# VH-VL binders against Uncharacterized protein ycf53 (ycf53), part 18

Target 1, 237 residues: Uncharacterized protein ycf53 (ycf53), of Cyanidium caldarium (Red alga) (o19887)
Amino acid sequence: MNRIRFISLILNLDSCDSNIQEYSRLAYVHDLNKLMDENFVSLLLIILKLAKNSKRLQPTYHNVYLFNLLKSYALSEIDGYVLGHFSRGFVNTLMHYKNAQYETLESLLSANNFFEANKFTQQILLELAGEQSKQRNWMYFTDVHSINHQSVSDLNHLWELYSQGNFGFSIQKRIWISVNKNWKKFWKKIGWINSNSKWLKYPGEFMWAVNAPPGHLPLFNQLRGVYVLEFIFDYYL
Key: E = the ipSAE of ESMFold2; O = the ipSAE of OpenDDE; V2 = 0.75 times the mean of E and O plus 0.25 times the DockQ between their complexes.

## First folded at step 6 (VH-VL; framework fv_amivantamab_arm2)

Design m3 (from s9 with heavy chain F102Y, light chain S93R; at its last look DockQ between E and O 0.75; V2 from the best seeds 0.00; counts 0 for: pae E 3.0 > 2)
Fold by ESMFold2, look of step 6:
Parts: structure tokens; C-alpha cells; sequence
Structure m3 (fold): chain C 237 residues (1-237), chain A 121 residues (1-121), chain B 107 residues (1-107)
């Protein structure tokens, strides 16, 4: 039963319910490891091959997790298929992102290397904001106007998909709105300040794993002001 | 050319307070924090706390909580550290240092010249 | 608080020598360790951050290594301007803490 439900989620057949993503995400995390055996792995690879051949496959939390789980078995058939069809990364291949740096970001995210993924995301944003921001290693508030809208959306998409919806600018925006745009409440809720309302020490006091508070990553330095992040929330998402 | 210039040496009596200034130049003051570090005679360096130049948020070392206040004045790009209820063991050279940027792992990259505070009976 | 312990407390060396200073943290700090040089009457100077990353403008004769609790600063060929006190500092969590210092003096 649970295997049939899981296949339905992979094929995106239960996408009509507005809350299906959240419920499926919780079941996804809890149940997937218990469902896997060698026969089911083989079946899932066949299903993935068929879904890719349809060329209608859209990345979802479930598809991304499944793809990574299949890769973790390190079987020669799986490795050969991945190299032959997904060398640019699963999401990059399906969405055909134009920025080659997103292949590196996806590789880091798929490996659960959230520390390096966060650093690389900051580097991408600085490069998108222009040469002066890149040279300074920080973004002056007016530089955010130079960032391509689609690039922000693509960054956010990768973060959301590889964190099962736990990370990304979009979840950060939703939390920010949920606290009536109060920045201190927002920072506390996403875990950037502690229970005494004091900033955490970068990098050692931040959490670099998917069990961090919702919206914890990617980081954005609020000690240089809120304007850049507010602009991203208001105008790019 | 980043520069931090501190106020001059001070002599204080026990129980008094001292306020040390740290005037910055050569960078965007509101984009960084300022840490304060002191060194008592014959001792190593001791971190006292940190203040954000943007919004005034602070983190104080627990042993100084209640005795220290750090502030900034954006119009003059100056940070201040006030230490109250001075004791003889507060005699030290007090430094300000530029602190912390997310995505940059180097902290304390620029320092003030130091301010000697002597607490004498 | 994370206690940082340096050794040795002092080193006598000659120009051209290789010098090694060690630093031990009371608990794991990953790679979040910095090294500072401090001369009397001067401000401290950042040499190494993140255990092994050389700060801009610092000569390549300085290098750092280590992770977890045990860290090392190495000066590969000592120069006259390197006689100073050296401090390690953990940057893993607040409060930030320094080692006791290692005084490097001319033999």
C-alpha cells in the first residue's frame, strides 16, 4: 500500500490537494528508508526511466529525494544511467537552467553539503549583483536591483527541492509574512538569533543540515541591514 | 584603507566608569560589527563583546554582562565601549576590532591601536 | 566557554629556523580557528583564519593546519620581523576565546 502511494507521489498523481506537499513530505522522510529493498529499487529505476522518456517529468520533493536515494545505492547500472542522462544534475536536466554555476550548486545540495552550498549561493548572488559587489565580497543595497529575477527563482528552486521544502528564500518569505514582517521574530523563528535574541556565530553556531529550523538556509547577513533580503522577498518572489 | 583610531589613555579610580571610542574610516561602517578585546598586564587577550554598527545589537561576554555597554554613532562612524564599576583588575589595554561577515571566515581583520585604561586607588 | 591552550609558552629561535606552535581546544571547534601575531605597543594582526587560510598580505612562510581540537601554526623560515607573541583564537562559538599566547624570541 505504501509503495503504491509512493509511486503515485513520484508520478505527481496526488497534486490536486493544496496541502499534499506538506503531508507527503513528512511521510516521505519517515517512510522511504523503510520501503527500499533491491526489487523496489529496480522498479523505481524503471519508473524513472519511463517518466523521463515522457519528457513531462517535473522535479518535486519526492522525485529529487528518490533520485538521490537511488544514487546512494551506488550500483553500476544506476551510476551508468545517471552519467548517461543526468550528468548536469537531476533538476538542472529537467529544468534546463542556463547558469552553469547551478550545476555546482545542485551537486553540493544533492550531497547534503549545505555549508558549501550556502557559500556558493552567496558567491553566485555577488556575481549576479555586479563586479563591484564581487570585488567587495558583499552587496551594497542598490546592487540588488541588478540581479536577474529568474536567477533568484532558480536558486530558490534548487534550495527548496534539495531540502524537502525546509530551505530557500520562499520559505523564509512565508515565515517573515507569518510574523507580520517583524524582523526580530523572523530571525528567531528561522534560528539566526538564539533564545536571548543574540546573533549566532558564523559559521560554527549555524546548523548545516536539513533538521535545522525551517527557513534556516541560505544565510543572508542581516548585520548589513535588511534591505537586500526584503527586496528579494518583495520583488523577486 | 581601513583604519580604526581609538581615544587616548585614561586613569580612573575604582568604582568609576570609562568610555573608550573607536573611530573608523575606509569602509562602510554599518556593514560590519565591532568587537572589543582587552589585555591585562601579564595576561593574554580577552574578548569582551560585540556590537552591530547597523542596528546596535550586542553580544557581551558573560563575566561583563551588566557592567559593559557598547554603542555606535553612525553619523561619525564611531563605536564606543563603556565599562562601569571599575576594579583594579580592569586595568588593561582595550582594543576595538572589525568583526564578522557571513561568507567571509576572517574575523578581527583590522584593529584599533589600543587604549590603556589604568584603574588606581 | 571553550578553553584554548597553547604550547610552548615561549620559543627561542634564530632567523631562518622553522618554528611550530600548537594550540588545543577544550572541545571540538571543527576548523574555526584563527592565529594572531602581537607585538608590544602594536595592535594584534590576523595571520590565519579557518585553521589554514592565509589572510591577505601575510607572507606565505606562515601556514596553519589542524581540525577538531589540535591545531598548529608553522613559520617555515623565521624572519627578523616575526619575533612577537602569537595567539590562537577559536571562532566556533561565542564567547570568542584566545589561547594564553606563545612568545617567540631571538636566540
Amino acid sequence: as target 1 above (237 residues)
Amino acid sequence: QVQLVQSGAEVKKPGASVKVSCETSGYTFTSYGISWVRQAPGHGLEWMGWISAYNGDTNYAQKLQGRVTMTTDTSTSTAYMELRSLRSDDTAVYYCARDEWYGELSDFDYWGQGTLVTVSS
Amino acid sequence: DIQMTQSPSSVSASVGDRVTITCRASQGISSWLAWFQHKPGKAPKLLIYAASSLQSGVPSRFSGSGSGTDFTLTISSLQPEDFATYYCQQANRYPLTFGQGTRLEIK
Scores: ipSAE 0.450, ipTM 0.758, lowest interface PAE 3.0, mean pLDDT 84
Fold by OpenDDE, look of step 6:
Structure m3 (fold): chain C 237 residues (1-237), chain A 121 residues (1-121), chain B 107 residues (1-107)
Amino acid sequence: as target 1 above (237 residues)
Amino acid sequence: QVQLVQSGAEVKKPGASVKVSCETSGYTFTSYGISWVRQAPGHGLEWMGWISAYNGDTNYAQKLQGRVTMTTDTSTSTAYMELRSLRSDDTAVYYCARDEWYGELSDFDYWGQGTLVTVSS
Amino acid sequence: DIQMTQSPSSVSASVGDRVTITCRASQGISSWLAWFQHKPGKAPKLLIYAASSLQSGVPSRFSGSGSGTDFTLTISSLQPEDFATYYCQQANRYPLTFGQGTRLEIK
């Protein structure tokens, strides 16, 4: 991919290009890194500013990654712009999320802190399910219906965006369906059980990086039943 | 109040089998797992294995593979541990303890009182 | 398997003393360590979980610290009822493993 294509991607001018949309994470990262010199970084910042001001900037897998990459350069100009315009987070700002917890979650995800992001996600879900769920520190499947639909959607969206489509409830559901909704096959495919169909020990045997199997995160304690996750799959996605 | 009550002491011959029970109360049985831990005389604590009370999935210590079977009865909220082909070095106090998949929430927070199993010719 | 090594194997102390027991893991286990107290004829009792969290009902004279591979259990002022054997246990990976134990005896 050349610089022009990246610019087009940022401005969502080529959103219908299947080649760009299906671009693998590794290939995208590799190509982007080759293009990232000081001059191009400066240009991308300008384009980002223009895209935001024109309200054309959208939260896509590529834009999220690009934003994080720009931020990682720790240039004063970038830092100043981010502080001034994206202090709540890239996605939170663009999507106008009102819940402050989503800012925290995005911060964790943007830092590739998937372990803490997973823990925090569980806390968010418990709180959304109601005070009783939070107090007992687990959610009944009957409590799932108390969760606001948009809240689950937004939660899923954050996971997908910051994992380049590797994690999130929607990814899990897709995999679940692909194995004919067989839970054992599902758990094996997403890496919650080993090849001998034995449960992994939390947290040391789970993977907390983007190179984990698709659908690996977020985790749900299946020891307490499968219905919470099933209900999330069926009613919120 | 959470309680785990185990069956009484057992005396067995080498080659025999023993089955220890652990009756639970005071919590939702199927929302947790059970781990079994033993202590031989003069030795420390040894983890034997874990079972899910929800779906019966198990994880046994490698040393005991093939000789140990853990089961649950949801109707009575009782966990069972069977150890076969008993040897003298299986003489120990056996404990059940409440456990769960996620180690974050106080693994082994409640224990049974222990069951002495003596293996002698 | 993760091996847990406690030090010392035994310690003699008097009432009122400050006692420290250490536990070392053969590999990093983050903060996923528990401490147990075990008295003869009784079930083991959970004292500390997640390396430093005090279990409900446990006296505040007990405290845990550490992360990674090195952990410490501290009894700030030893009481008569504290003489027992103490075990560390890693909860990071299967199989779950215990330290060999530390026997705390009265001097």
Scores: ipSAE 0.342, ipTM 0.746, lowest interface PAE 1.5, mean pLDDT 89
ESMFold2 (binder alone), look of step 6: mean pLDDT 91; pTM 0.920

Design m4 (at its last look DockQ between E and O 0.61; V2 from the best seeds 0.00; counts 0 for: pae E 4.7 > 2)
Fold by ESMFold2, look of step 6:
Structure m4 (fold): chain C 237 residues (1-237), chain A 121 residues (1-121), chain B 107 residues (1-107)
Amino acid sequence: as target 1 above (237 residues)
Amino acid sequence: QVQLVQSGAEVKKPGASVKVSCETSGYTFTSYGISWVRQAPGHGLEWMGWISAYNGDTNYAQKLQGRVTMTTDTSTSTAYMELRSLRSDDTAVYYCARDEWFGELSDFDYWGQGTLVTVSS
Amino acid sequence: DIQMTQSPSSVSASVGDRVTITCRASQGISSWLAWFQHKPGKAPKLLIYAASSLQSGVPSRFSGSGSGTDFTLTISSLQPEDFATYYCQQDNRYPLTFGQGTRLEIK
């Protein structure tokens, strides 16, 4: 990847590229050092400042990934800029999400800490479902009706963006529909049950990385039935 | 208050079977699983298997496969573990413990008091 | 099956001592390890999960560390109520397996 292409992708001027995993490997290992000398970093930070201030910058799979790569370069000038302009997180800053907990979720996702991001997602859903769900530490099937639609959409958006489109309730819904809403076929396809249709052991038999099956994360407890997840798929996505 | 109360001690002969009960209270029984763990005298803890109280799904330790059956009765909020073809090395204290499948809570956060099963010739 | 090996098999210690117990898994289990305390005549008690996370209600003198195959439980300043047998347990894969135990005795 060259500098012009990096700038165009991070500014969302070229959003059709489907090979983000390949770009991430090449950009981080083979091309990042060629791109990220101090002159280019200074130019890039000026461009990002102008784009943010103009409110033309929208989060995409590519620019979320590339912004995360920029942060991983670990230059103090970059760290200072991120702290000054994106302290709430890249997506939270650009989308102005109302729930302050989404800042923590984005921080976990951007660090590829999918285990903690999954745990935190369940806590967010419990709080959105109301006080009874929060006190029980699990969601009774009718509690899902209290969850705000936009909150589910925002939560799903973070998962999609930080997984290069591999995770999120929206991905799970598409897979569920693709198997004619058959729950056992769905669970097997997203990797929650093994070939003997037995549930995997939490947490160690689940995959906490982007190379997991599509739709693998976030986890949703099926021990208590399918109603809540079905309602999310049918009515909130 | 979450509570798991097990059935009393039993003495059995080799070749017999035993069925230990674990009556639960203070939480929604069908929303959790139950694991069974045993400890032979002078030995450490051994996980035997798990059952979902919601749909009856099980996962048994392979060394016990074919000899163990775990069941639940939702009307009494009770889990059961039956061990068949008893041998002298099945002498142990048997525990039930509340368990989770997706890890929303800590595994084995509440335990029964234990049931001594003695197998003697 | 994943075998869990604890060391030492027993420890004699005095109140106020620092005590360290180790646990080794036969294959990598990431950080998916729990520690239990077991006193005679009582059910086991969860102390630590996910290698280093302290269970609610457990005193802060208990700590856990490690990842992969090698794990450690530390009691920073031993109290009279801490004399018990301690077990590690992997929760990475079924079947769940425990270490053989470490008895912590009064010196």
Scores: ipSAE 0.221, ipTM 0.606, lowest interface PAE 4.7, mean pLDDT 84
Fold by OpenDDE, look of step 6:
Structure m4 (fold): chain C 237 residues (1-237), chain A 121 residues (1-121), chain B 107 residues (1-107)
Amino acid sequence: as target 1 above (237 residues)
Amino acid sequence: QVQLVQSGAEVKKPGASVKVSCETSGYTFTSYGISWVRQAPGHGLEWMGWISAYNGDTNYAQKLQGRVTMTTDTSTSTAYMELRSLRSDDTAVYYCARDEWFGELSDFDYWGQGTLVTVSS
Amino acid sequence: DIQMTQSPSSVSASVGDRVTITCRASQGISSWLAWFQHKPGKAPKLLIYAASSLQSGVPSRFSGSGSGTDFTLTISSLQPEDFATYYCQQDNRYPLTFGQGTRLEIK
């Protein structure tokens, strides 16, 4: 990919052709990093500003990565712009999320702190499920029905965006379906159990980086049953 | 109130097997796991293994692989630990403890009272 | 396996004393360390989990600190009932492993 192509993606100029459009993947990210220099960073910032002002800036894998990449340069101009226009987070700002917890989650995800993001995600779900779940620190299947669909969708979206499509409930569902909804096969494929079908020890044996297997995160305590996750798969996605 | 009540003391000969029970109450049995820990005289605590009361998945200490079997009975909310081919160095107090998979909260928050297993010729 | 090494192996102290026990892991375990109190004829008792979280019902004189490889259990003011053996345990990875124990004796 070249710089022009990347700019095109930022502006969503090639969004109509999924066959031609290169989606954000780990390999893509590495290639994109090679394109970066001081001049290009400056240009990207300008483009970001223009895209936002024209309301063409969308929360895509590419744009999320770009935004984080720009922030990593720690330039005063970038910092100032971010503080002024994206203080709540890139996605939160663009999507107008109202739940303040999603700002925290996005902050964690943007920092590649997937461990804390996972923990916080569980907390969010409990709270969304209701006071009883929150008090128990335990969500029953029946409690899941109390969660509104948009909340789950937004939660999933954050995970997908900041993992470049590697994590999230939707990814998990896709994988689950691909193994004919066989839970054991699912757990193995997403890396929750090892080759001997033994549960990994949380947290040290789980991977907390974007290079983890697809669907690896967020985690769900399957020891408490599969129905919570199943319900999320079936009814929220 | 969460309680774990273990079976009584056992005296076994070398080569024999012992099966210790751990009856649980006061919580949803199938929502947790059970770990077993033992302490030989003059030694420290040793983790033996873990079993999921939900699906029966187990993880045993390598030292005990092949000799230990952990099981659960959901109908009675009871966990069992069987140790085979007993030898003198298996003499110890054996404990069961409630142990969650995620471990984000407090694992091993409740213990059985312990079961003394003596292996002697 | 993750080796847990406690220090000291034994310590003599008096009621009212401040007591500190250390635990070192052979590799990083983040904050996934628990402290147990064990008295003869009794089951071990969980004191601290997640390195610094006080278990419900445990007196506030007990505290835990540390992360990574080095951890500390502190008893701010030793009480008569605190004389026991203390164990650290990592629950970061299988197999779960305990320290060798620290025997706290009355001086």
Scores: ipSAE 0.590, ipTM 0.822, lowest interface PAE 1.0, mean pLDDT 90
ESMFold2 (binder alone), look of step 6: mean pLDDT 91; pTM 0.921

Design m5 (from k1 with heavy chain F102Y A106Y I109Y; at its last look DockQ between E and O 0.79; V2 from the best seeds 0.00; counts 0 for: pae E 3.7 > 2)
Fold by OpenDDE, look of step 6:
Structure m5 (fold): chain C 237 residues (1-237), chain A 120 residues (1-120), chain B 107 residues (1-107)
Amino acid sequence: as target 1 above (237 residues)
Amino acid sequence: QVQLVQSGAEVKKPGASVKVSCETSGYTFTSYGISWVRQAPGHGLEWMGWISAYNGDTNYAQKLQGRVTMTTDTSTSTAYMELRSLRSDDTAVYYCARDEWYGEDYFDYWGQGTLVTVSS
Amino acid sequence: DIQMTQSPSSVSASVGDRVTITCRASQGISSWLAWFQHKPGKAPKLLIYAASSLQSGVPSRFSGSGSGTDFTLTISSLQPEDFATYYCQQDNRYPLTFGQGTRLEIK
């Protein structure tokens, strides 16, 4: 990938290119890193500014990754711009999320802290389900029914964006469907049980990085809430 | 109040089997798992295995594979641990403990222990 | 399997003393370590979970610290009821494993 094509991708000018959209995470990262130098970073910042001002900036997998990459350079100009324009988070700002908890979640995901992001996700769901669920620290199926669709969608979107499409309820649902909604096969495929169909020990045997199997995160307590996840699959996605 | 009450002491011959029960109360049985831990005289604590009270899934210590079977009865909120082909070195106090697979609520409540003596 | 090694195996102390017990894991277990107190004829009692979290109802004189492979249980001022055997346990991976125990005796 050349710099011009990359810029086109950022600006969503080449969105129909399946080759670009289907880049593996590793290939994408590798190519992007090869393109990155001081001059290009400066150019990308300018493009980011222009895209935001023109309201053309979209929360895509690539843009989220690029934004995080830019932040990682820790340049004063970038930091200042981020603080001034994306203090709530990249996606939160663009999507205008109102729930402050989503800012925290995005911060965790942006930092690749998937462990804490997972914990916090469970907390968010409990709170969304209602005070009783929160107090019990346990969500009943009937409580899940009280969660609004947009909240689940937004939650899923954050996970997908920051995992480059590897994590999230929608990914889990896709995998679940692919195994004919067989839970045991599903658990095995997403890495919640091992090859002998034994449950992994939380948290040490789970993977808390983007290289985990598709659908690995977020986790759900399947001893208590197998139907909670099913309900999310069927009714919210 | 969460309680785990185990069955009484057992005396067995080598080669026999023993089945210890652990009756639970004060919480939703099927929302947790049960771990079994034993202590032989003069030795430390040894984890034997874990069972899900929800779906019956188990994870046994490798040392006990083939000889141990853990089960649950949801109607009575009772967990069972059967140990077969008993040997003298199986003489120990056996404990059940509440143990959740997902979260931090593990080993917070224990049974009172069951002494199993294996002797000729 | 993750091996847990406690030190010392036994310790003699007096009431009022500060006591420290260490536990080492053969591999990194993050903060997923628990400490148990065990008295003869009684069930083990959970004191600390997640390396440093005090279990409800446990006196504040008990504290845990550490992460990765090295962990410490501290009793700031030993009380008569604290004489017992103490075990560390890793809760990071199956199989769950305990340390060999530390016997705390009256000096």
Scores: ipSAE 0.332, ipTM 0.738, lowest interface PAE 1.8, mean pLDDT 89
Fold by ESMFold2, look of step 6:
Order: structure tokens, then sequence, then C-alpha cells
Structure m5 (fold): chain C 237 residues (1-237), chain A 120 residues (1-120), chain B 107 residues (1-107)
């Protein structure tokens, strides 16, 4: 990877419709210390400022990954830029999400804190389903109708982007369809039941990392019925 | 108000079976699971297994596998635990407790306990 | 299976005392530990979940701490109704397992 390629990818100039093998190529960016000197950092931050202000920049798997990688260098100029221009988070800033809770969710996802991100996702869903669901601490199956489409879409978008397409309701739906909507095959394929078809014990038997089975996260309780998740798949996605 | 009410004490001979009932009220029965926990005299608590009231899925403690059967009856909102081939060391107080598949708080409501005595 | 070991097996204390009970797991369970109070003739009562979270309706004199393998339950100022047996329980993996119990009795 060279500086021109880095700039092209973070600005989304190389297409974001690449396959998983292109993500493997991006892993070579790990040795970024050869790219990052003061002149390149200054140029990159100027380019990002211009792209943000022009509203041309949209979040993609590539630029979410690269922006997080840039932040990992913890240089004071980078930290100052992030604080000044992306304090709400990269995706939140670019998409202008209205729910302030999505700033917290993005922070958790960007840090690969999938356990807390999952827990917070459940809290957001209960809040969106209404005050009774929040107080009850679970969603009665008709409460799902109170959740608006955009809120589910935004939530799913954050999960997809920060997992490089491995997590989110959308990948879960794809897998569910791929097994002809068979719930038991779906649960096994996403890793919610074990080889003996027994439910895993929350939380210690679940996987809280990006290398979990595709569709593993976010979790959704199926032992209160499949209606809510089925409705999300059919109606909101 | 959530309540779990268990069947009365039983005295059994070795080799017999016992079936303890746990009648629930005050909540949506099919939205939770039921765990069974027992305590032998002079001993601590022992988890026996779990059943989903929604679909009947179970997970039994390995030492009891093959001797225990847990079932539900949604029409009466009642869970059952049957223990077969009883031995004297099965003498215990048997509890049912409401449970969640996942979440940070479970065993929040318990039945009053059922004493099962196994003696010749 | 994860073995849960409590200490001490019993403790004698007076009203107003601070009491600490410890629980050790045979392998890491992160923070997935619950504490129960059990009085003769009554069902167990949940006090603490997730190692440190206080269950609704439980007095604030109860607190829990720890992570990994080592956990504690603390009662900051004993009341007469606190004399009971206390159990820890891991809720991280099946089978769910309890400690052997700690009897808290009047000195």
Amino acid sequence: as target 1 above (237 residues)
Amino acid sequence: QVQLVQSGAEVKKPGASVKVSCETSGYTFTSYGISWVRQAPGHGLEWMGWISAYNGDTNYAQKLQGRVTMTTDTSTSTAYMELRSLRSDDTAVYYCARDEWYGEDYFDYWGQGTLVTVSS
Amino acid sequence: DIQMTQSPSSVSASVGDRVTITCRASQGISSWLAWFQHKPGKAPKLLIYAASSLQSGVPSRFSGSGSGTDFTLTISSLQPEDFATYYCQQDNRYPLTFGQGTRLEIK
C-alpha cells in the first residue's frame, strides 16, 4: 500500500463494492508507520476536511476501517482533528444520525467492544419499542410495530460497517433466507446453538469478536418466539 | 404479581419416579424458561436443568441426563420435572425458578420448594 | 464443569459488623457471578448479579465485587434479618454451578 492508494481508499474513490478478498489486501495497511510522517498526515487531514465539508464522503467498509487505523496512531494532530471534526464518531458525523445513543454505540463498535455494543443495542431496541417495553425490560411481540424503519436501518448500518459486513440484522436475514427460513438451521449457522442443538449460555458461551460466525451478532432472544426477529427481517429490511 | 406454586411433599421408595409441578401466574408463561434446583439435607444448591416454556427445549445437568424429564403445559402455565429411578441421595427440596435464556438477571422468582423423601 | 469454592464455610458475627464472603471459580467467568441469600424454610433470594449489580429491592448494605476467578460479597452493617446462608453461582456456562454456601450466624 502507498500513500496515493491510502488516500483513494479513505475517500472512497476506488469503489466500496469490493469482496472479502479485497479486505484481506487492506490488511497490509497494518504497517502504516512507513506512510505516516508530518507532511502526509497534514495533507491527509486537509483532504478529509474538504471531503467532509463537501458532503461527498460516505461511510464504507474501507474508510471506516482506515479511519480507525488512522486514529490508532494517536498522534496529537490526528487527535485534534478527530476532536474538532468527528467528535460524534466517523459514521454518525457523515450520516447525521439523530439519536444521540448511536454515538455511544459507534464508540463501542469502533473499539471492538462487541459485548457492550450488543447490550447497548438491546437497550436501544427496547427504548424504540416504547416506554412499556423499556420498563418491562423485554419486548412484547406487538411492540415491534412501534419501531420505525429508519432506526432499525441506522442500527444495522453501524453493525455492518464496524464488522466489515460480518454482523447485523441484514447478514442474519441473508443467512436465514439461505437456509430456506428454517430457524434451527439458521441458529446453528450463526452459532446460537451448539452441535447438539442446545442453546448457548449467555454470555460466556457466545463469541464477542469479529471472527465469530457471520451473523452471530447482535443477539436476539428466540426463546420468546421468532415473531419479532421475523418481523424485522420481513418488514424493516 | 409473579408467583410460582409447587406441588406438595412426596415420599417415595427407591426405584420409583416423582413428578413435581410448578404452576406459574402473573406473567407471560411462554416468554421465560424454568430452571430446577435442588438441595439435599446438609448440602448446597444443585442446578438440575432448564426448559423453555416457549418450545420445550431443554438442557439437563450431565449427572442427571437419562433420569430427568422436564415438560410444560401452556394451557395451565405449569412446568413439570420428573425424576426416575430414585435413589436415597435424591432426597432433597426441589425448587423451580423463573429463568431467561440471556440477560443479566435470572432466578428472580422461585417456587416455595417441594420436599421429596426417598426411603425404603 | 466450573467448580465454585466459597470461604469461609461459616462466620459468626454481631449486628452492625461488616462481613466479607469470598468465592473462587475453577476457571475464568469474567463477571458472570450471582449471589443468593437462603434462609431456612424459604426459597433462595437473588442479591447480586453480574458480580456487582444490586438486584431490585435488595438493601444497599449488600455489595459485590471481583472479576475473573475471585469474587466477594460484602455486607457493610449486618442487620438481624441478614443471618442466613449465602451462595455464589456462576452464570457464565452450562451447567450452572453453585458454591457450597457460607453460613452467617449470630456470635
Scores: ipSAE 0.376, ipTM 0.713, lowest interface PAE 3.7, mean pLDDT 84
ESMFold2 (binder alone), look of step 6: mean pLDDT 92; pTM 0.928

